# VH-VL binders against q0atu2, part 367

Target 1, 119 residues: q0atu2
Amino acid sequence: MLDKKARIRTSREYRNVFEKGKRLSGRFLIIYYVENALDNNRFGFITNKKIGMAVIRNRIKRQLRAIVREYQGQVKNKHDIVLVARAGIGKSSFEGMEKDYIAIMKKAGLFARNANKID
Key: E = the ipSAE of ESMFold2; O = the ipSAE of OpenDDE; V2 = 0.75 times the mean of E and O plus 0.25 times the DockQ between their complexes.

## First folded at step 18 (VH-VL)

Design yd18 (framework fv_dusigitumab; at its last look DockQ between E and O 0.67; V2 from the best seeds 0.79)
Fold by ESMFold2, look of step 18:
Structure yd18 (fold): chain C 119 residues (1-119), chain A 122 residues (1-122), chain B 111 residues (1-111)
Amino acid sequence: as target 1 above (119 residues)
Amino acid sequence: QVQLVQSGAEVKKPGASVKVSCKASGYTFTSYDINWVRQATGQGLEWMGWMNPDSGDTGYAQKFQGRVTMTRNTSISTAYMELSSLRSEDTAVYYCARDVGYDSGEFYFDYWGQGTTVTVSS
Amino acid sequence: QSVLTQPPSVSAAPGQKVTISCSGSSDNIGYNTVSWYQQLPGTAPKLLIYDNNKRPSGIPDRFSGSKSGTSATLGITGLQTGDEADYYCGTWDSSLSAGYVFGGGTKLTVL
């Protein structure tokens, strides 16, 4: 699981990412990301009603959290990152969401082999 | 049957712009990114950037940032690459290529256009 | 010079084996999977190997790929005159200027 310090929690924190961050779309996900002033990354997750009923949205959000947790050690530090589920994500498998996440994070320049090593 | 069919050869003067088209068929155009790669005569391949046809998002190689624009028209499944302020060093064959990153989480190009020769001559 | 280093040329007789190397860094080959492309004279590149060692449908098993550390290798056995081409390795570079990179290319001559 993501720790409390690795979570975007407040409306103000989310708004900051949407207003000041960069945006990049994958097949199933949109990421918004901005450098923060912390020594760590923070992640937020949005599933809207277009995704489906609440049980479906909660399942998608749980799956996305698991994916983010799996790869969090590869994410360049000092970023706030919001994952927004696209309307078509319900048609994706877990593996499909995972590959989409990896691809867009690499294209955004947010993945690195030495994410925690800074010269 | 996936195909990428590019526009014909171009001859340009230094300082002009060129816009190369790449028409996709045999797959859902908006599901895969299009990348552009060029190759000067007798030289290697040089990656220029990627473009997401669904969103219009792009990522350009630093060398071309400010001179290249990659766009699309989804209604005719066509990607475009425009290179401005042309110089003799831009003489090359320009390829479009389909990026399968969303299927793999890694990047490689499974289908390529036939290439478009752009000659920049005084 | 290219970000990924390949020998400029290799040659071997029909039926023999050849190996083409590709050297990079921890931010490209060391982190991301390697693909190989074949470019026959006067044609567009064609995907030959992806995910380090996988072949697309239609690529014969005499083409193989491997990766160790920051280096990758393309192997071609049972060489045929039709294999005479330029071969490029390619991978994503996850450095500060994230993007795709190719090797300089290797010209294979079949004697």
Scores: ipSAE 0.748, ipTM 0.907, lowest interface PAE 1.2, mean pLDDT 92
Fold by OpenDDE, look of step 18:
Structure yd18 (fold): chain C 119 residues (1-119), chain A 122 residues (1-122), chain B 111 residues (1-111)
Amino acid sequence: as target 1 above (119 residues)
Amino acid sequence: QVQLVQSGAEVKKPGASVKVSCKASGYTFTSYDINWVRQATGQGLEWMGWMNPDSGDTGYAQKFQGRVTMTRNTSISTAYMELSSLRSEDTAVYYCARDVGYDSGEFYFDYWGQGTTVTVSS
Amino acid sequence: QSVLTQPPSVSAAPGQKVTISCSGSSDNIGYNTVSWYQQLPGTAPKLLIYDNNKRPSGIPDRFSGSKSGTSATLGITGLQTGDEADYYCGTWDSSLSAGYVFGGGTKLTVL
């Protein structure tokens, strides 16, 4: 699980990202991202009811957390990033979500080389 | 089968704009980004940018920022690339290409249009 | 001029093996997978290799790709006259200005 300091937790923090951040859409995800004044990155996750029942939403959120955790070391520093799950994500595989995330993060210019990258 | 069919050749004057179309078929248009790549005569390939047909999001190469606009019409599965303030150096064959980034997390172009020749001359 | 560096030309006789190098940096080849494109004279580029060493359907196993560090290599064995073309490497660049980058291209001549 992500460290507490790596999580966006308050409504104010989320609002800041939505109002001041940039938006980029993938196939299954939308990310909002903005620079922060911290020494670390923070992540937020949103799974709306349009995705499905609570069980599905919780599963998706768990999977997204796992993906973000896996690649967090490759994210350029000092960013608040909110992941919004799109309606079709419930029908996607874990791998599909992962690849979508990677693609979006690369397009956003948020990924950087580190020891965790495997080609 | 996947196909990208581009509009015909264009001849423009310096300072004018050109808009090239790319009609996609054989797959879900909104599921893959369309990239634009150009090639001047006798020169190499030059990436111009990407466009997400679903969201309309774009990312342009710095060289073309402010001068290129990539759009789409989803109802007819067609992508567009408009280049303004044309110069003689813009004379090239322009290609649209499908990007498989969302499928793999790695970017490469598996299908290409046939190319559109754009000639800029006085 | 190109972000990725290729030799401008290579040549060999039919049946021989040729290699085409592609040199980049830690922000592109060092971090992302490399793809190769074949462009026959007067035609659009065609995907030849993706993910460093994978071949799309229809590409013969005479074509191979490899990557090490910040460099990639395209190998062609059993060279045929029909292989005469321009070859481009390409990859995503994860620098501050994220985007796709191509090599300068290599003209392969079959002697």
Scores: ipSAE 0.910, ipTM 0.955, lowest interface PAE 0.5, mean pLDDT 95
ESMFold2 (binder alone), look of step 18: mean pLDDT 92; pTM 0.951

Design yd19 (framework fv_dusigitumab; at its last look DockQ between E and O 0.59; V2 from the best seeds 0.77)
Fold by ESMFold2, look of step 18:
Structure yd19 (fold): chain C 119 residues (1-119), chain A 122 residues (1-122), chain B 111 residues (1-111)
Amino acid sequence: as target 1 above (119 residues)
Amino acid sequence: QVQLVQSGAEVKKPGASVKVSCKASGYTFTSYDINWVRQATGQGLEWMGWMNPDSGDTGYAQKFQGRVTMTRNTSISTAYMELSSLRSEDTAVYYCARDVGYDSGEFYFDYWGQGTTVTVSS
Amino acid sequence: QSVLTQPPSVSAAPGQKVTISCSGSSDNIGYDSVSWYQQLPGTAPKLLIYSNNKRPSGIPDRFSGSKSGTSATLGITGLQTGDEADYYCGTWDSSLSAGYVFGGGTKLTVL
């Protein structure tokens, strides 16, 4: 669903965010984020086997991608952002994940009203 | 019944530090952030920052960055705010408050502590 | 040092209506929901309105809230002596140093 330009793809790209970025936890999610040298945002998604079986982890990834796409127009540009699912997220509703994402992105200072939807 | 109970009044000299505690009960302490808000005598409310008691993550208002530290001890459901290098203008009532951001995606403070008076004078 | 502007004071007789305004910007009121807090003399603030216009349990319906553009309004009808308090609007501000902001407060006198 996210364009290839807007996704973090390689192990090196993920490692850069974890090593250089800031970290902020919500109830169901942890985000790692760092400024990039691009004109756009990139997103990555991590689910750990401890949160559940593969079908549950795949559902969670799909839900998180949908949430990110819905709000990507509000995300301040020039950031690489990795969403890490916490243990217990599998029992959350879509709305619960969505509210958590909104809260942590606001607290990280990554949301702004004046951005149009991403191109 | 959700309750936030703060430590007692403090009198300090300029240059000292103060640490105010906020003990939570009636809810899962690690599920909600604690915010700190102060109010000088006859003045309005001034937000100081938030602290996530699960992770220990914080976000401070720029005015207090470098002088404020917000921490917790989850074993006793207690949040702390420490303000250093005190000046007379830091004389205020300090409140802890619970925010519901993770439930709603909106930030508002549904429960407040009773307040702790900190007086900074020579 | 308030980012949000409120009138310093308002007054009205018991039984009457009053409104309290809160003016902000596109980075706060125009971006996020507004809450209102009541502070009775000598007490901690208490949540009065959240999500622009919703009341917590125990807040009577004579308290109402609304928001339009970058402004919010608290309405109080059927004024009672017990409503005499300071009232603060508050909201999230999405500017560079993202955080919570309060209005300067409005003292309501019931006379």
Scores: ipSAE 0.739, ipTM 0.903, lowest interface PAE 1.2, mean pLDDT 91
Fold by OpenDDE, look of step 18:
Formats: C-alpha cells, sequence, structure tokens
Structure yd19 (fold): chain C 119 residues (1-119), chain A 122 residues (1-122), chain B 111 residues (1-111)
C-alpha cells in the first residue's frame, strides 16, 4: 500500500502531529495535519475500539489507506497527516468515506490540485 | 422536507453587533455544514464562511476574519452568525445555506434560508 | 471584483437559447466543480446546477451546465419569461484560504 516512507510510524511522530497540528472534523473522519521538515508527506491512521471489533477496525483502516493512496499525489508537500476514524464510519460506504476525506482535505487546503474524479 | 428558517430583520447602529439565527429541519442537523452568504442591495452573493454543526469547526472568508463568529445550538438545530463592529457596508441580506460537501466531496448549497435583512445606519 | 467573472447581463427573446459564462482560474474552477444558482427577484438563491452539469430534482432539462478548464457555462434553451433572474456561478477556491467563491452574477432579461 503506502510506501513506508509515506507513513507515520512512531508514537513520537503521532504526538507531534496531535500537539502541533491543526484539527478538522468531517462526518466520518477527523484529520490532524502539520507541516514537516521532510521532502514527502506522511500519513497516519487511527481506528479506536469505539469503531467496532478488530475485524471492522482493520477493514476501515484498509479502506482509509486505499483512499489516501488514491489521492496521495494531489496533497501539498511536506505534511504529516493523521486520519482518525469517527464512531459512525463503520456504517458508511467506501464512497462516503472518500467524499468525506476529500471535503475535509479541501477545507484544510491540503489538496494541491483537483481531487474530483468527475473533473 | 429540508427547511432553513432565519430570524427577522435587524436594524443596527455602526459599531454594534448583529446575531442572525438559522433553524434547520427535515434532516440531521449535525450531518451538514451551514454556510453564510450575504448580498448587499443590488449586489452579488458574497460567501462569509462555513460552520460544522457537529464539531463546531469553522472557516471564515479572510474578509470577515476577526469580525464574524459562527456557532450553533444542536439541541434546537439552530445555527448562528454574529457579525461585530458593523459598518454601513454590512447592510445586506444574509442567507444561511446547507452545504453538501460531506456527501459529495463537492461544495455547493442545495437549500437556502429565506434571508435576513440587516440594516446598518446612523 | 469577484473571483469568478460573469457577464453583467444577457438578454434574449422567449424560445431562444442563452449562455452565461463563468471564468475563473486553476485555484477555483480548475480545482473543483462548478455550481449555478438562480435568484428570482426578491427571493433567495436556488440551486440550479451542481457538479458542473447535474440538475437537482425539479430543474427542467432546459438548463444545462458545462465546464472546461478554468471556465464554466450555463445554458438555457427554450427561454421563458419566468427565467428572468440573476444567475451566479460558484465553486470552491484553494488559493489563499480555502473557501467558496461566487461569480459577480448575470442578470438575464427576457425580451
Amino acid sequence: as target 1 above (119 residues)
Amino acid sequence: QVQLVQSGAEVKKPGASVKVSCKASGYTFTSYDINWVRQATGQGLEWMGWMNPDSGDTGYAQKFQGRVTMTRNTSISTAYMELSSLRSEDTAVYYCARDVGYDSGEFYFDYWGQGTTVTVSS
Amino acid sequence: QSVLTQPPSVSAAPGQKVTISCSGSSDNIGYDSVSWYQQLPGTAPKLLIYSNNKRPSGIPDRFSGSKSGTSATLGITGLQTGDEADYYCGTWDSSLSAGYVFGGGTKLTVL
């Protein structure tokens, strides 16, 4: 999926995003985002037990990674971005998650170019 | 059916504040952002900002930064737009509008309030 | 003055076709889909077109939208007297601070 280089992997990296980053909430997702000092973007994913059983959480995480990968090349450079799944995401469709992600990223000003598939 | 019903007309003095309400019905209030758009007499539409009724997150147009506050009361499905330090140029009809961004990933306003006339005069 | 540029006015006779242009940039029309709003005299705006070319329920197929590059166009065929109104294009802008932007509006007069 996502390149190792494009993933937030350590607790320290996550804490940095939560402490120094900005927060925006969508319907199914919350994103935390902050500029980094790298030449690439990094993504993190959090699915709490509130989402559901492990099988559900893993499914959601897989779907979110797929969405992020799809639009990865359109995200402004040099950002650490953490996606936190909200409780209601388990009942949403993949398309619903995707649209929510796109909306939040646009509001955050993180997309560098057109993210609409119809355009 | 989806409805947005706004508060009545306001008359204010320069320097005062005005708070317009927008009561939503016919849908889940917390699932859609509320945007505010104003229109001066004989002029075009001007976007002011968005407010997420669930989280309370907001995004304001640069022009109104520091002067506009968008809030909500979820228990009564009502959004509020407060504009401070009013000036004559703020005289306009103010609209609330539902944003379908989270549904579509695209931003457009499918339902509008009836508008609230705010007059600022000495 | 407006981020999106529209002609101030257009006019045509009943039954004719009119087009209203909306010109932007890569930061707005080139960035997101365009919506159109109809505002009848003394009323609130009404969604006319969304996603560049889609019509909400209740909007007749006489109304059409298109987008190409950094420009959008609203088309109205079979013009009726009831179509006399102001029309606004709008879209999401990502230039400085992310936000919605409207065109300056076009007054359509039915002759």
Scores: ipSAE 0.920, ipTM 0.958, lowest interface PAE 0.5, mean pLDDT 95
ESMFold2 (binder alone), look of step 18: mean pLDDT 92; pTM 0.950

Design yd2 (framework fv_dusigitumab; at its last look DockQ between E and O 0.61; V2 from the best seeds 0.78)
Fold by OpenDDE, look of step 18:
Structure yd2 (fold): chain C 119 residues (1-119), chain A 122 residues (1-122), chain B 111 residues (1-111)
Amino acid sequence: as target 1 above (119 residues)
Amino acid sequence: QVQLVQSGAEVKKPGASVKVSCKASGYTFTSYDINWVRQATGQGLEWMGWMNPDSGDTGYAQKFQGRVTMTRNTSISTAYMELSSLRSEDTAVYYCARDVGYDSGEFYFDYWGQGTTVTVSS
Amino acid sequence: QSVLTQPPSVSAAPGQKVTISCSGSSDNIGYDYVSWYQQLPGTAPKLLIYDNNKRPSGIPDRFSGSKSGTSATLGITGLQTGDEADYYCGTWDSSLSAGYVFGGGTKLTVL
């Protein structure tokens, strides 16, 4: 589980990211990201009913949290980042989600240049 | 099989604009980004930018910011690259290429168009 | 001029081995996987190597790739006349203007 301080938790925090942040779409994910005034990154996750039943949404949310946690140390500091699951994500594998996340984060320029990449 | 078929050669005057098309087939067009790469005669490959056919999102190389526009028509699986304010230095072969980034998390181009020659001359 | 540096040309006789170097920085080769492209005269580039050392279907094992630190290397053994072409390395650059970057290209001549 992500550290409590690494989570976007309030509606106000989410609204700030949506209104002031940049948007970028991948295959299965949309990310909204904006700089924050903190010393740490915060992540939010959105899985709406279009994704599927509650069981599916919860599964996807767990998987996305796992992915974010895995790469958390490689993300540039001082960012609020919201991950929105797209409708097709329910048919994707975990690996597919991971690759999509990596690609979109690279395009957003959110991975640090000195990230511990596993070759 | 995956194919990218580009529009024909163009001859333009300095200051004009050129719009090159790239029709994709053999795969789901909206599932892969299209990148544009150009190559001046006798020179190397130069990356211009990427375009997400599904969302329409784009990312351009700094060199072309404000001068290049990448778009798509999903109904006909066609990507477009428009370059404005053409200069003689823009004379090159322009390629579209499929990006497998979403599949692998790594960016490389597994399929290429045949190229479109754009000549800019007075 | 190119973000990634390659030797302008290399040459060898048929049957020999050649290596093509690609030098970058921590923002590109040090950051992401390297790909190699072969461009035969008058043709579009073709993917030769991806993920540093993997070959697409149809690429013979005479072609190999490796990466160490901020440098990558393409190896070609059993050189054939048909290998005469331009070779480009490429990778994603994580600089402020994130995007793909190519090497300057290397012309391989088979003597």
Scores: ipSAE 0.913, ipTM 0.956, lowest interface PAE 0.5, mean pLDDT 95
Fold by ESMFold2, look of step 18:
Structure yd2 (fold): chain C 119 residues (1-119), chain A 122 residues (1-122), chain B 111 residues (1-111)
Amino acid sequence: as target 1 above (119 residues)
Amino acid sequence: QVQLVQSGAEVKKPGASVKVSCKASGYTFTSYDINWVRQATGQGLEWMGWMNPDSGDTGYAQKFQGRVTMTRNTSISTAYMELSSLRSEDTAVYYCARDVGYDSGEFYFDYWGQGTTVTVSS
Amino acid sequence: QSVLTQPPSVSAAPGQKVTISCSGSSDNIGYDYVSWYQQLPGTAPKLLIYDNNKRPSGIPDRFSGSKSGTSATLGITGLQTGDEADYYCGTWDSSLSAGYVFGGGTKLTVL
């Protein structure tokens, strides 16, 4: 249950992330990320047809959304982040996707102990 | 058996650059990131950055940003670290090390190269 | 100064036990898993402990690790002269300039 405010919604918002954002690859995911002018993060998810049939792509999207929800409290605020599923992701487990996400988010410097969030 | 074999010792003058190689064997080279760590004589370990051999993506420690370039040639399973504008303070042993972040979500270095001594003197 | 603080040296006799501390912060040890590395004289570092307390294959059980709060501890029992080395803790630091950090190192002398 990612809130509507935490979603990248428009084609313009997606293009901004791809054109102005940084890119970082893991085994199963690529992230694109850029600072935004909001007080919150926004997430987008892309699966293409090379990943598999619609039922597989929909399952992967649901799994990625669940992973993002689980770790969203650790993500540094004010970022638009697009997760792009790589072709090999259909062979991964939920655990494999999760570890990949953790690794790339740490290497991107997007994870923190919440030190930058006001209590 | 995982092995990381580094190039031989280098002697350089201040202002020059050095490129150290790290040849991997015994595993799928593109599946694990290579990190570089240096150690001045009698001193501790200093992390320099990571490089993803699949994508070519890198992340450098702030101290080395602008002077270090980490690259690879996947056809020969070899990683490279190039440090430019060398100073006497860059005299150190330079190590490559494999990180396991994509297996675990946590970072540690399970295999290390033997080290490459770089001496910077006039 | 290193981000992770270790005592510069420790010593003990053969057969004895020693512990090596590693003090950090909530941005590193207090959040992420700790690893330990052994560096024998003239050699590259070798992984001793990962995930706070796990041993890679080939590391004897007389090496142990633990973590409490923002501190980690390496324990070595049954000391041998071959254990004389430098020991480093390491972990991911999630602060503003995220990256990997090592402790300053601890020289173990077996005497």
Scores: ipSAE 0.756, ipTM 0.898, lowest interface PAE 1.2, mean pLDDT 91
ESMFold2 (binder alone), look of step 18: mean pLDDT 92; pTM 0.947

Design yd20 (framework fv_dusigitumab; at its last look DockQ between E and O 0.72; V2 from the best seeds 0.80)
Fold by OpenDDE, look of step 18:
Structure yd20 (fold): chain C 119 residues (1-119), chain A 122 residues (1-122), chain B 111 residues (1-111)
Amino acid sequence: as target 1 above (119 residues)
Amino acid sequence: QVQLVQSGAEVKKPGASVKVSCKASGYTFTSYDINWVRQATGQGLEWMGWMNPDSGDTGYAQKFQGRVTMTRNTSISTAYMELSSLRSEDTAVYYCARDVGYDKGEFYFDYWGQGTTVTVSS
Amino acid sequence: QSVLTQPPSVSAAPGQKVTISCSGSSDNIGYNYVSWYQQLPGTAPKLLIYDNNKRPSGIPDRFSGSKSGTSATLGITGLQTGDEADYYCGTWDSSLSAGYVFGGGTKLTVL
């Protein structure tokens, strides 16, 4: 689980990201991202009913949190980032989600080299 | 089989615009980004940018910001690269290439178009 | 000029081994996988190596790739006349200006 300080938690915070942030779409994910005034990054996750039943949505959210947590240290600082799951994500593997996330984050220029990165 | 077929050679005057097309076949067009790479005569490869055919999202090399526009027509699986305010230095062969980024989380170009020669001369 | 640095040219006799170096930085080669492209005269580039050391189908095992730190190397053994071409390394650059970058290219001449 992500630390509380690393989570977007309020509707106001989500709205700020959607209104002022940039948007990039991957195969399974859409990210909205904007700079924040903090010293840390915050992540939000959205899984709507188009993805499937609550059990599926919760699974997807859990998987996305795991992915974000794994690569959290490689994300450039001072960003609010919202991940929106696309309808097709329910049929994707965890690896597929991971690769999609990585690709999007790299294209967004949000990844920075980290000492833990293994090529 | 995957194929990228580009439009024919272009001859333009300085200050004009050129629009090169790249028709994709043999795969789901919207599942892979299209990148554009150019190569001046006797020079190396130069990356210009990427375009997501599904969303229309783009990312351009800084050198071409404000001068390049990458678009697509999904109904005919065709990507377009338009370069404006052409200069003699823009004379080059322009390639479209399929990007495997979303599949792999790493970027490389597994299929290339045959190239389009663009000549800019007075 | 190019973000990634390659020797302008290399040469060897048929049957010999050649290596082509590609040097970058921590933001590109140091962080991302490297790919290599072969460009025969008058043709479009062709993917030769991906993910540092993997070969697409149809690429003979005479071609190999490796990566260490911020540098990559393409190896060609049993050099053939048909290998005479330009070779480019490439990778994603994760700097502030994110994008793909190529090496300057290396012209391989088979003597």
Scores: ipSAE 0.890, ipTM 0.947, lowest interface PAE 0.5, mean pLDDT 94
Fold by ESMFold2, look of step 18:
Structure yd20 (fold): chain C 119 residues (1-119), chain A 122 residues (1-122), chain B 111 residues (1-111)
Amino acid sequence: as target 1 above (119 residues)
Amino acid sequence: QVQLVQSGAEVKKPGASVKVSCKASGYTFTSYDINWVRQATGQGLEWMGWMNPDSGDTGYAQKFQGRVTMTRNTSISTAYMELSSLRSEDTAVYYCARDVGYDKGEFYFDYWGQGTTVTVSS
Amino acid sequence: QSVLTQPPSVSAAPGQKVTISCSGSSDNIGYNYVSWYQQLPGTAPKLLIYDNNKRPSGIPDRFSGSKSGTSATLGITGLQTGDEADYYCGTWDSSLSAGYVFGGGTKLTVL
């Protein structure tokens, strides 16, 4: 689970990322990202009703949070990042979502070895 | 079987533009990024950028930023690379290549076009 | 100079073994998987090795790859005259201007 500090919480925070940030699409995900003025990263997750029923949307959110948590040590600091699930994501596997996330984060220039430093 | 077929050789004058096409077959065109790589005579491979044919998103090598435009027409499974303000040092063979990025989480080019020779001369 | 460093040439007799090195940094080879490409004279590059050490279907097992730290190595045993080509390493570079990078290429001559 992501720390409360590492979550985008308010509509205003989400809107800032969509209005000021860059956008890249993968097969199952779209990311929006922008530099922030904090000392840490923040992540947001969006699944809309077209993806499926609430149970399906909640499962996808949990899977995406798990993926983000696994790789968070590799993410360059000081970014707000919103993951938007694409309509076809419900038919993907956990591994498929994970590979897609890795690819788009590398393309965005958001993964770096120095960001992997822990403690 | 996957195939990338590029347009024919071109001769251009300095200051002109060139647009190279790359027609894909044997796979779902929108599922894989197309990258462009060039090679001047007797020199190595130089990566120019990637293009996602589903979204139209691109990422260009810094050297080509502002001079290159990568596009596509999904109805005919064709990618395009346009290089403007040509100079003699842009004389090279230009390749399109399919990358497996979103499918694998790693980047490598599993299929390549045959190459398009672009000659820039006065 | 290319981001990834390869020797410009290497040679050996038929039947022998050769290795081709590829030296990079923590932001490319040290962080990302390495691929190798073979370019026969007058032909487009062809994928030879992916994911550091895996072979696509149709590539014989006398071609091998390995990676250690920020360096990668292509090994070719049982050299044949048909192996005479240029060989390129390639990988994603995760530094500031993220993108794909190639080594400068190594010309293999089979005597």
Scores: ipSAE 0.766, ipTM 0.906, lowest interface PAE 1.2, mean pLDDT 91
ESMFold2 (binder alone), look of step 18: mean pLDDT 92; pTM 0.950

